# Ledger of designs, part 33: VHH binders against F-box protein At2g23160

Target 1, 307 residues: F-box protein At2g23160, of Arabidopsis thaliana (Mouse-ear cress) (q1ks79)
Amino acid sequence: MNSSSPISIDLIAEILSRVPSKSVARFRCVSKPWASMIRRPYFTELFLTRSSPKPCILFATVADGVWSFFSLPQYPYEKSSSASVAASAKFHVKFPPNNMRIGHNSDRRYFSYGYTSGLIYLYGDSSDDRSVICNPYTGEYAILPYLQRYRKTYSFLVFEPIEKQFKILFMAYLSGDRDHKILTVGTGNMKWRTIRCSLRYEIVSEGVSINGVLYYLGETSAWDNKDYDLKYDYAIVCFDIRSEKFIFFEIERFCRLINYKGKLAVIYFEDDVNYQSCLYRKKNYVEPDAINKLNVWVLEDVEKQEW
Key: E = the ipSAE of ESMFold2; O = the ipSAE of OpenDDE; V2 = 0.75 times the mean of E and O plus 0.25 times the DockQ between their complexes.

## First folded at step 17 (VHH; framework vhh_brivekimig_d4)

Design rc6 (from rb2 with F27Y; at its last look DockQ between E and O 0.47; V2 from the best seeds 0.00; counts 0 for: pae E 2.5 > 2)
Fold by ESMFold2, look of step 17:
Structure rc6 (fold): chain B 307 residues (1-307), chain A 121 residues (1-121)
Amino acid sequence: as target 1 above (307 residues)
Amino acid sequence: EVQLVESGGGVVQPGGSLRLSCAASGYTFSSYSMSWVRQAPGKGPEWVSYISGYGDSTRYADSVKGRFTISRDNSKNTLYLQMNSLRPEDTALYYCAKPEWNYKGTYFDLSSQGTLVTVSS
């Protein structure tokens, strides 16, 4: 259709100027409190494509469950005005079709998505149980097979590099063996398969896929894991995408996980820094609407992965 | 397992009409958007038209807008292309196409027989 993004291209250009050119990043922009004048919160999801033949930035705006996909070529030496960046943006497609709804929620427990190599995976919110894979440039898509779900779920789009297969790992909020499902993206009738994980935890991070292994952080403190002699409240869970098997190692503190040059890096994040900022450090004070502004504190990596 | 069988091609004079059909089996037809793709002799494949899984959204290549109409009947697992005001440059082997995915993203498998449309006097 002819509908376009409600967010100014000028704003998008400013966001992109602050993103490293060689990194894949995800950002979430939420309309300011004055959104009552528009009645619709609007979001911008950014997908930075690092491995494309031409350097480019794919981004999407979401309004009322409708995604609009755009791309920009990277211009590392010509940082033009916002109007020049707007003229360079290429609209591709609006998705989904009129009768299908793909919701959007900032809480990954209720909404998941993934992007690789021109394929987008979207898992809708709780009220619209549709999940889809689509081409963000053309709108070609398939609705994934129905899966009964509990209210809170996590899912990941992952790539297996040896057999060169995409898989979708669907994990219920409670990580019991019978609740984990995996689907291999293929040509015929795709079907969910059940896979086992004996460790119980709440997923508390996004997933990071590195060399055929999906990594994420699990919080184990609320679960009875008597078969394991756990000493800490957190574990990095490692899912081998080819073998479809889980392993883990404990870590002492909450952390962020990133892919640093093909290796897993752990970012220490002091959880009480914002509280301490309000009490002892005015310079680090975080305004009440910080969730509408991306605010990340990164310190030295104080923890490392163990196998 | 997945089968796409095209039919309805033939020889027609410029300005004529043809209706192509594609019978689909081996998958849940209504869950997929579908496309028509054509390949002229000695040329690479060219996307022609797209229709959503429920049939409520369509798109067309600029070269065929206003002349071609895509439709589908999900109760019969059949995709259609109504081709009007045909021109010699529409001469091609026509494929119905289901999107497929691999590590390079979305692609169409064009290994079916297709249906040949020839527009000549």
Scores: ipSAE 0.443, ipTM 0.825, lowest interface PAE 2.5, mean pLDDT 68
Fold by OpenDDE, look of step 17:
Structure rc6 (fold): chain B 307 residues (1-307), chain A 121 residues (1-121)
Amino acid sequence: as target 1 above (307 residues)
Amino acid sequence: EVQLVESGGGVVQPGGSLRLSCAASGYTFSSYSMSWVRQAPGKGPEWVSYISGYGDSTRYADSVKGRFTISRDNSKNTLYLQMNSLRPEDTALYYCAKPEWNYKGTYFDLSSQGTLVTVSS
């Protein structure tokens, strides 16, 4: 009497949540209990959760201005067997087309990129300084309207979660008289709009986008007559993506910005300095007796600047 | 406003040929890749072909590879699809599609009228 312990309905739900939807539909016909289970809201939720595409890591290689996009599964299928399943990267598409090139530059002033929700933004050091948005999987793309750059520039791809819009923020060079520009990704002819900013900082970090706000570290310099050197001041620049307004938080020293559980956090490391700026400094900013302390502050309220 | 107007559809016998056209307006045509998408009766949309902005890169679905040719004339803001060796399974409403982006990713707006291609003996 092989009492095949009936598979619990929960286990069945778990199994069915991992099969294709077409198969789930067929399994409705297997038994009344199964049909009933499949109709329950908890199964729908379970199914949707399990059917969600496994997070993949998108990465790109660039050679001679041509980008190759690849993806890897983020979680290796723990197959029980000790054999290191070498995850093979999946190739998707080469971009741009043959008559276009987007050069990569380590200096963010000459190269910018962004990726979110399947959208890639590329601004590179090419002969024509074109900005492009594309789908890295299918190769669908649009060249954005030409924007004249004066010397160095920065750009950010950002997402506004309420209106569910992508925007590209194009930052003007500090010494120029030009305002920042912003483009909303949408239907029809996309156009650059002018955004005014009251304060101008050199961008010294990558942007961190959190809940509709773009954060980056800004730097300004002033001549110190006492020390006959440049003094650097820093500020966290907050850009509200929806309202397209800037807020500035002055900070005492160079730091790193991160997204910590949906909040902005700043990391102060004793030996951490803006190396780009250090090249122009007469003084050695690294103290040999530094204890390498790391301090983390989390921004609790943007409006109140509470940390 | 972006407008896409498809034309060139009709009834053809198996093995026949058609050339579809799409007139585009309301945006910088050459700045966008373009695609053809088709929808057969009772079926979902199917991607058919892709062409880059300057026409130097093309891709095809396996189902139409070797039979269909996508091209474009940017001076006329027109997209083309040459369809040869047509089969009954090619019967569908054909749309020219400009890529669009939203929070879900890239999509094609198939709100245009399309052009009907019917392949029947």
Scores: ipSAE 0.565, ipTM 0.823, lowest interface PAE 0.7, mean pLDDT 84
ESMFold2 (binder alone), look of step 17: mean pLDDT 84; pTM 0.833

## First folded at step 19 (VHH; framework vhh_brivekimig_d4)

Design rd1 (from rb2 with E100Q; at its last look DockQ between E and O 0.36; V2 from the best seeds 0.53)
Fold by ESMFold2, look of step 19:
Structure rd1 (fold): chain B 307 residues (1-307), chain A 121 residues (1-121)
Amino acid sequence: as target 1 above (307 residues)
Amino acid sequence: EVQLVESGGGVVQPGGSLRLSCAASGFTFSSYSMSWVRQAPGKGPEWVSYISGYGDSTRYADSVKGRFTISRDNSKNTLYLQMNSLRPEDTALYYCAKPQWNYKGTYFDLSSQGTLVTVSS
């Protein structure tokens, strides 16, 4: 197609609804209808799921640590305006209850969330806030057991497909302590368990879960990892969700990770490559050098670490 | 293991009152929002009421607003439902409900005995 016109939220939802259900992802989306709904400093998080009985887009607005959850129908929105979007949204619940606050922060080191099948995981941006799991439609929730926050830490909601369990992985702060924490969601009395990862790194990407393995990029240093003969400053860390074991591969430079057809792919950007121009034609031709500066590798066998 | 034991049901005349109790064990009670769910004969489950973990927020189904009051005592791990001005349509098996999560999402496990409330003249 030669069109460069804005894409409506309904069309984006239709495109994304063709993703397989177990790869449902959290999307951050800014379009003209959404931008006009914001009159004051709110954050909007968009959650897309096709595996619900009726296709819909779940989203939230956050003000002063209080979340309001809404849903939209996916397909009638082709010619949306801001007023039409607001009129179509169905309010579900305001969360949390009166004396709690769960702050939103764009810095992933201080705020984490996860969404699957009507479950929201939130890890707020205050050291006094505790993490929660909740139903965004009804407000039913559980406060997870206390866990000491660390500067520059991440947490992940992950799914183990063999035992069909959700787990929350809490990564320890890099420096002096190599023990991480994991919790299995849905057991009677949820408790944090300690797991060990000997490699030291700072997490510098979002996580990607594929077929029971969580992948993310870590920034390493030979000085911090003297027991390893590290050649590069980066590693892809692979966490097997069932066995709760870590492995890693060194990688030569910063990259981003994506799920490509059920396999992990990494994307390197060269200095002069415009990522958007690689996705779209300009005046019926493709720039000759743009494709040559985009490097893509796909992991063929995660157990054997073959690319 | 998680255990919820309901009590306080019985037979009462229309306009009467009953107080239901639910003893909870096997989990950190104050960390969970709790609900009451009822199931009338021949019908599916119906959500009745919700209370936050520390009891500072409550919600009610329209059919029971102004007549029912949910409360909890976290020191006794007990959930309560005070039911006033009872009507024949309140006749049901009542369950206290803890939110649980599996790969299909959030659910209530209504496998307890429940406590039967019968409003009959």
Scores: ipSAE 0.550, ipTM 0.863, lowest interface PAE 1.8, mean pLDDT 70
Fold by OpenDDE, look of step 19:
Structure rd1 (fold): chain B 307 residues (1-307), chain A 121 residues (1-121)
Amino acid sequence: as target 1 above (307 residues)
Amino acid sequence: EVQLVESGGGVVQPGGSLRLSCAASGFTFSSYSMSWVRQAPGKGPEWVSYISGYGDSTRYADSVKGRFTISRDNSKNTLYLQMNSLRPEDTALYYCAKPQWNYKGTYFDLSSQGTLVTVSS
């Protein structure tokens, strides 16, 4: 009577991959199918895949280009009565190695970071402008190939969900002659590839990644000879991570991009001024007829540009 | 293509010593941290030791601390594991491991042949 375990072998593998190795050894005795599964290279790979344990808060301190990574459990044990149970942070690793430094900068144009699925990407203001990918829990890392930066740049760690690949998008500076670069995180020697883009925008937002598409707000300025003023045009830049192609949606105003239930949404006030432009121009342009209306638009179809 | 070739395994008596080597090719060796992972018969994989790209940082599993020493020669693209005071519980297939990343996190590809270490009286 082949007692068909109500649990699929795949699910069992997933469960066992998360238990201590000592326990795995014990579970080998449960059944022949389990024993067979545990011996498979697939399970070995799965077991060694160090997924970040249960949802934890990862944080880092930076001093002189050295990063110390800590984690806090997201769900503190329901400790009983006292409101002030200080969760103890767990130290994981100091990074990078002593022969390397990654400087932190509050300006995103000089420092980029990303974290997804246990992978941290760091590109910072250092003497040698090195970029790295690392596991903040174990300290495993790889230095990415050198890429020359020209002035300010943005970089995004993105994930392609169909092919299940990490990519790093390096955005060239607007006035530069250089093209954007992309690197696929893989098993081999990683290389930067050039991506051609027909239009160039200054990045004026954080990136939002939704279902294999990276979205960010771009800005371009043109001198208006009629009005003797700089006119700013905005566009939502859509980067399809899989095809590595750009699509641009022109928009009239500065807006904020969010993920709304798996779709891109834009939020703006009718008289919303580009906050960044305001910061740099020291001019608080408040339109006198500012209607305090919050507008939310959801992108329903990227290809059709249907909102 | 990334290639990792382990060597130096064999049969040794308890208390004995072995030195494992791993020849790496197909990637910029010094740009990667490296690890040793072992798998005992009938057991799951176990992380053994870690070394940074330039060897300035090392870590060990508690089970091997004080007995094993990881090192590397970047000029030769070679990873080493000096194993002293070997115990029967150290019996395993030993793999040289380059860190990899996928949607689940960091993992080690153990597709290499490994090198067998047998500690027996």
Scores: ipSAE 0.629, ipTM 0.856, lowest interface PAE 0.7, mean pLDDT 83
ESMFold2 (binder alone), look of step 19: mean pLDDT 83; pTM 0.821

Design rd2 (from rb2 with S31H; at its last fold request DockQ between E and O 0.26; V2 from the best seeds 0.00; counts 0 for: pae E 2.4 > 2)
Fold by OpenDDE, fold request of step 22:
Order: structure tokens, then C-alpha cells, then sequence
Structure rd2 (fold): chain B 307 residues (1-307), chain A 121 residues (1-121)
């Protein structure tokens, strides 16, 4: 009489979350406990997560400040079929709604956007400076609390993988606003919290999020950093998303930041320059040499600053 | 704390009408899109209707198009669902749904009591 150990309710939930909704309905009739489980918000969430379309690529087009979201199914690469399967894109939603305007700008300081784990973040310079999060598939959205900023600066949608939380980091323009702001995406009234930043810099790169740390390059030369004995004009800013702490380490030159095999890497050419800074400050454009060496450095230890 | 209180459900004959209401509190109502979700006996949750924060955009499930109308009054923090030409298949517990986000995506917390709509002859 092999006492088949009762399948845990969690395992049942996991199994049911992977079956079609029509089948889930049938399983409600199996037992009262199953019915109860299926009615729980947890299961709904689980089911929605699992019912989410097979790994698809999300695309967006933007016209006149309106985003059109569509997806392409990802088919497992079967090595054997050289046949270019023409996948038709599925249209989902246009965003924002008709009476909502999110100002689009080519300058990311005036228009910020982000995508991570199915969440879209948009910030635009409109009359109301609205930050918005939305579901690109369904069009559900939330306008985040108003944040007054002295000048437009970068904002980042980031994901903390341990606590599994979304946060929005809104950077200060340090000549006006003294502190960065951070908001944790959650239930109820979301609130901006203040994060102090001891180092003054201008952000000169896109953010790279790696394993719960946001990295970006700051130019420190334009700011008075009396508390720091800075030797170079640039610093990599490391924001630990979970602890919400900043670590700074200087870097000798302008560089590009990338995720290389789960580690931060900096890439630069010998004649690489910050073009945005050059344009703004009317610095002489350095014409690239015919032969340029590409340098790649991988950060092995953030705390020790070992490359 | 976010609170959603549904009302207006009841028993109605096929072809009848009901108007559901949802009183919202604990968040800035106009900042959120809202939805109605229903759960029929023995079935999973089904999305019914969507409305934007200012009510300028609405969407409906195919099953209710032309029969149901979603609306909102932001001054009263209230969401409405006018249901006309009700059918037996519309029998369900109806939930007012505020979108929430976690690492798994967007979800609706259906922990509210809901309001029961029963369409029967």
C-alpha cells in the first residue's frame, strides 16, 4: 500500500498555473482546497505570470509621443530549420491614453524610459512632469506621485532581484536639487524618498543594471567636490538597489559601460570622447585615428575596485 | 491602505440591467487605470473592462461589448459598470480591480469582497 505522499498545495498551484485557463476552471471542481487555492490572489498572480505568452520580444514604435507596443513570438531556435519563419507581430496597446501626454525628447534628461521584467517606465517633460509606469501588453498604468525637480535629469527604472522589487531612481541636478529621489513600486500610495549623494556629477552614460547594481558614468569635473580628492574627471557610480547606497570609484577617462557576462565592463577607444560634453562645452572634436585600439576592462570586484 | 468596495450586485432576469459601483480609497484614484474583473462559479478570473484614469479610454472583453459600459467619477473616487442585456453567462462575482505590479508583471488583487451578480430566469 504505497502511501503516495499527498502533493503539496504549492506544487498543485504550480502545476495548475501552467495549464490553460479552461482547464483551471475544471480543476476547481476537484476539491474544496483546490477551489480555495485557485481563488487566492497568489494563484491569480501565478497563473498570469505563467500564462504570459511564451518568451516574446517586445517592440515599441513611437510617433508624436504615442507608443505602440507589439510583440513577436520567440520560437526555439531549431538548428535544423534554415527557414526564416516570418513571425507576425502582435499589436497590443497604444500608450498613453488620448488625454494623457508624455513629452518625447531625444535628450534622455527630458525624456526617460525604461523596461524591465514587463514593466515600462516613462517620464516626459510635459506641463505636469509625469512619471508613469505601465503594462505594455494591457495598457494598465499608474501615474506616479509628482516630483518637482529643479532641472531635468535622468531617471532609471531598476529591479532588485533579491527582494524582487521595482524602484525608480530619479537623479538630482546637483546645482539645484541636493538629493536624489527613489520610489519603490508597490501597493497603495507610492512615495518618493530622498537619497543623499555626496558626490556631484553629471551623468554621461546610460545606466547598466547588473545583478542588483545600477552602474553609470558621471563626469565630476564640472562640479565642486571638495570632499573628494579626485584625480580624474570621471567616476563610475555604483548604486546598490537593495541597500540604496552609492559607491563611487574614479576612472581615468570617458568610457562606455556594458554588461559583459554578468559583470560590469568598460569599453573605450584610445580617442574615445564624450560627444555630448564636447558639443555642450565646445570642446574640440577629436578625429578618430585610422587605427584605434579597443580596450575592454572587466570589473572583477566592485568593492575592491579590481579590474 | 488601498480599499475597494464593490456594490450593486443582485439577482436579475435575463435581459435585465444592473449598475455596479466601486468605492475606492487609500490611493490617488485618478492616477490609476481601473478594471472590472469577474469570476464565474467554477471558472477562473476574467477581465471584463478597462478604463483610463480620466475616463477617456475604455476597453471591453468581447463577451460584454455593446452591453456593458465602464465609467468613473474621480470626484467621488467611484468606478461604475453599467450592465445591460444581462445573460446567464454573466453570472459571476464582480471585482473592482486596481492594477498592481511585481516581478511577475501586472496583476489584480482580488481580495475584496466583490459583488455577486446572478442572472437567472
Amino acid sequence: as target 1 above (307 residues)
Amino acid sequence: EVQLVESGGGVVQPGGSLRLSCAASGFTFSHYSMSWVRQAPGKGPEWVSYISGYGDSTRYADSVKGRFTISRDNSKNTLYLQMNSLRPEDTALYYCAKPEWNYKGTYFDLSSQGTLVTVSS
Scores: ipSAE 0.884, ipTM 0.969, lowest interface PAE 0.4, mean pLDDT 87
Fold by ESMFold2, look of step 20:
Structure rd2 (fold): chain B 307 residues (1-307), chain A 121 residues (1-121)
Amino acid sequence: as target 1 above (307 residues)
Amino acid sequence: EVQLVESGGGVVQPGGSLRLSCAASGFTFSHYSMSWVRQAPGKGPEWVSYISGYGDSTRYADSVKGRFTISRDNSKNTLYLQMNSLRPEDTALYYCAKPEWNYKGTYFDLSSQGTLVTVSS
């Protein structure tokens, strides 16, 4: 119990009181920016565990690349005070050991994570660029095999629902199209496999996985992609997790991707910029007609790319 | 093919000592935290101890703290458990455990033979 983490348990409890007890959701609490590292601030990441009659919330605080994992029973907070909620939090483990650090970073080129019950994938801003999978309750872990790559990558934990396999996809940032790697999480000797995506782009969104397909937005204007006859500066990239193949379709402008009732929804604001998210806009949205128009499109057929 | 082979068990009087060994192969040993798990006759598995990949962090079940010491030698791909001041309740089949993952989470595969420790008086 280091009391140097100032994020209020009341704020966490208020956020959690909005989550249905039988659903699983992933949350990201406000964290101190990288510029505050001179003062050695704490970072907080919030994860939701699986839904059950007694659901719990997994969250973490991060200091100097060391993660402290906690859980909190979720229940109707209108009956509980902030002190009662704070007394319910249970510490589990600090991770990783002192020979490694997994730094939190708001820039996705330097930090990625994924979560299921009993497995957290972490790739952080560290000198050795290694990623790990661990049990956040016990600290049991494995360092994934070394992958020689440039300083920056994007990575995703994805789920293939037919074979019930988790995979970790590493994609090179601002480099050649043959540097992408994928690894199947499992037993035995895990190995990286090379996969190819000949379209060149900068990844400018989070990924969203829907029914075995990972979607993300690529910005293509800085590269020569003449094999694809592109007319716009953006493409939605669709990665079929089972076949490990890429499909692309162009879109005219920057947008955000979300899972809407099992289908991909594309949303954008008329005056949107890359530093804003749909969650941020929803949280700060007071008057619908006063600030910025919200537009939503839903993908109806992935194979035909119909909207 | 991942293999874990335990050895060093035997029969000892209360208060005695044993050193268990576990030879590991088929994976990059230093990249995994490792654990010892034991199973007494007629009981379920009990976690005993944990050691990080390079040995810089250890943890112990309350029942063995101060008596057992986990260690590893990554140059020999070997995990050790030094057991001192043994008690009859330490009688169990001891397993060397590597964390593994499937879609349901983290688990230990305890399909090895283990090594039997019997503390009798």
Scores: ipSAE 0.595, ipTM 0.880, lowest interface PAE 1.5, mean pLDDT 71
ESMFold2, look of step 19: ipSAE 0.515; ipTM 0.852
ESMFold2 (binder alone), look of step 19: mean pLDDT 85; pTM 0.842
OpenDDE, look of step 19: ipSAE 0.715; ipTM 0.891
ESMFold2 (binder alone), look of step 20: mean pLDDT 85; pTM 0.841
OpenDDE, look of step 20: ipSAE 0.825; ipTM 0.946
ESMFold2, look of step 21: ipSAE 0.488; ipTM 0.848
ESMFold2 (binder alone), look of step 21: mean pLDDT 85; pTM 0.843
OpenDDE, look of step 21: ipSAE 0.758; ipTM 0.915
ESMFold2, fold request of step 22: ipSAE 0.438, 0.398, 0.460; ipTM 0.817, 0.807, 0.833
ESMFold2 (binder alone), fold request of step 22: mean pLDDT 85, 84, 85; pTM 0.842, 0.834, 0.840
OpenDDE, fold request of step 22: ipSAE 0.875, 0.881; ipTM 0.967, 0.968

Design rd3 (from rb2 with S57N; at its last look DockQ between E and O 0.38; V2 from the best seeds 0.51)
Fold by ESMFold2, look of step 19:
Structure rd3 (fold): chain B 307 residues (1-307), chain A 121 residues (1-121)
Amino acid sequence: as target 1 above (307 residues)
Amino acid sequence: EVQLVESGGGVVQPGGSLRLSCAASGFTFSSYSMSWVRQAPGKGPEWVSYISGYGDNTRYADSVKGRFTISRDNSKNTLYLQMNSLRPEDTALYYCAKPEWNYKGTYFDLSSQGTLVTVSS
């Protein structure tokens, strides 16, 4: 079950304004795909914790490749001065240690991270950097086994709910090769295993995990997929985390993916898919009643692709 | 197969010193931060100390700060805990701890034998 914090983005921005300028000046700005419904962007990497009766927000500041982890109490409360809220922040740990380097990059092809309760996954952008997993409260960590990088890559931290295992899916060799890597976290001697996905594509969305299935959007038009008789330029790729198998179904247009009450929903904004037609009409005629429509479909059965 | 073998415990008078050792095998030792965890009779496990993979960052529980020193020798795959100015409340079974992960997050597998430290007058 998904839950969300009642914390407003204004409160988060106010808290971050109290962090020293050196740390704040190197924050990356993060916008959700549906940011038009939220008038302000988020400023930092934020994580929610689900713990004892006093829940907390875990957040991080990143400066010069060093992550500093903090928590704040999450509770309904009377408005107070910004100084009172900033004084409540609890520092936990800086990571990594002084002689370890983890490259940071805003481009998802060169830097990835994932969070679950008690576990942060970080993937660096340098050939000498290795991926790490760590506890953001204590700094306990492991450097993951070496994985040769040959091209741009994407990685996902995912949870398998039946065997209760975390896994890291590493989508390598996107150009020409279809062999990808997966690692099961916490199996003692962690090792990368090769898995195959016969469909070739460029990953063009964030991933969303729902009930043991990772979903993302693949753009297939620039790839040789002769075995699949594809009619459209996009496919929703479904990775079953337990079986480690890929399936997909084609989708007509670019879309955004969300978890809606435990089911996959796709969202089409007409401006996203009708860009060429909209550009033509705007050049020759201004649409006096142009309205950006939100179209939502919910997948009821992944196996049958029922909407 | 991951193995952690603790040694160096014993009986010592208050104010005395002991040096604990932990031989590690079956994994790339320098890739992991390591910790010492102790369990006093009738009590739950208590974290004692932490050291980063290359030894450049250490941390201690407040109850042992200034008295205990954690170190490691990556060429020998060995973790150490130098224990000075020992007190009766330091009496415990001491475990060498490698971080592991499951669905609940980070944990330590304390299934080794440990090494017993007894501080009595």
Scores: ipSAE 0.526, ipTM 0.855, lowest interface PAE 1.9, mean pLDDT 70
Fold by OpenDDE, look of step 19:
Structure rd3 (fold): chain B 307 residues (1-307), chain A 121 residues (1-121)
Amino acid sequence: as target 1 above (307 residues)
Amino acid sequence: EVQLVESGGGVVQPGGSLRLSCAASGFTFSSYSMSWVRQAPGKGPEWVSYISGYGDNTRYADSVKGRFTISRDNSKNTLYLQMNSLRPEDTALYYCAKPEWNYKGTYFDLSSQGTLVTVSS
């Protein structure tokens, strides 16, 4: 009587991978299939994958290029009364090693970070201009191969969901002759690969990753000889993480990019002055006739560019 | 290809000492933190010790703290584990472990042969 456990073996593996080792040992006695599963290399790998079993808040302090990582247990805030359950923060690790420093900068062009699935990526203004990936809980880390920077650069940690791979995209500065670089996080010696891009835009937004595509707003300026003014053109840059190809959607104005129910959406005000241009030009041009109309457009088809 | 070759295991009496070695190749050794992981018969894997890339930071499981010492020689691409005051519960297959990352987080690939440490009277 093959008592088909209503729970799939895969699900059991997932559950067991999140329980203490002592418990796993006990579960070997549950059934022969369980025992067999627990002995499989796959399960070992799964078990050793140190994912925080419980949602926690990870935070870091930075001093002189040294990062200290802490976590707070996310207790289900039962709406109970006023008692500030002072959750004690747990210290995990100081990073990087003493011979390395990663400076924090408020300007994203000089500092990049990403965190997903226990992987933290840091690239910052340091004397060594090195980038690292690490586990902030355990302190395991790898220094990525050196990549020469020219002026301001952006870097994105992205995840490809089909192949289940992390990649790091390093965006070259526009005025430079350098190409974008990409690194696949994996076994062995990680290497930067060159990615060719036909168009160059200055990155003027945070990246939004949706279903294996990285989106960000790009800006280019052209001198208009007719109007004796700089004209700014904007484009949504779509980077397919798997194919490592770029697609560009021209847009008429500055907008914010968001993930709306698994689709890219853009938010803009009809009279939105290029906020970034305003910041740099120190001119608060509030157009007096700004129609306070918020527009939201959702990208329905990336290939067809249908909104 | 990443290669990790463990050695130095053997049979020792309780209270004895062993020194494990791991020869690493196929990656920039100094760019990675390294760990020792062990698996006792019939038990799941257990993290034992951690060392930073340049050896300036080390960590130990509570079970081995004060008895084991992790070290590395980057010029030789070699990881070491000095084990003192060995106990029967230290009996296990010991793996040299390079950190890896996948969609689930950080993990250790224990596909190497490991080195067997047996502590018995």
Scores: ipSAE 0.582, ipTM 0.837, lowest interface PAE 0.7, mean pLDDT 83
ESMFold2 (binder alone), look of step 19: mean pLDDT 85; pTM 0.841

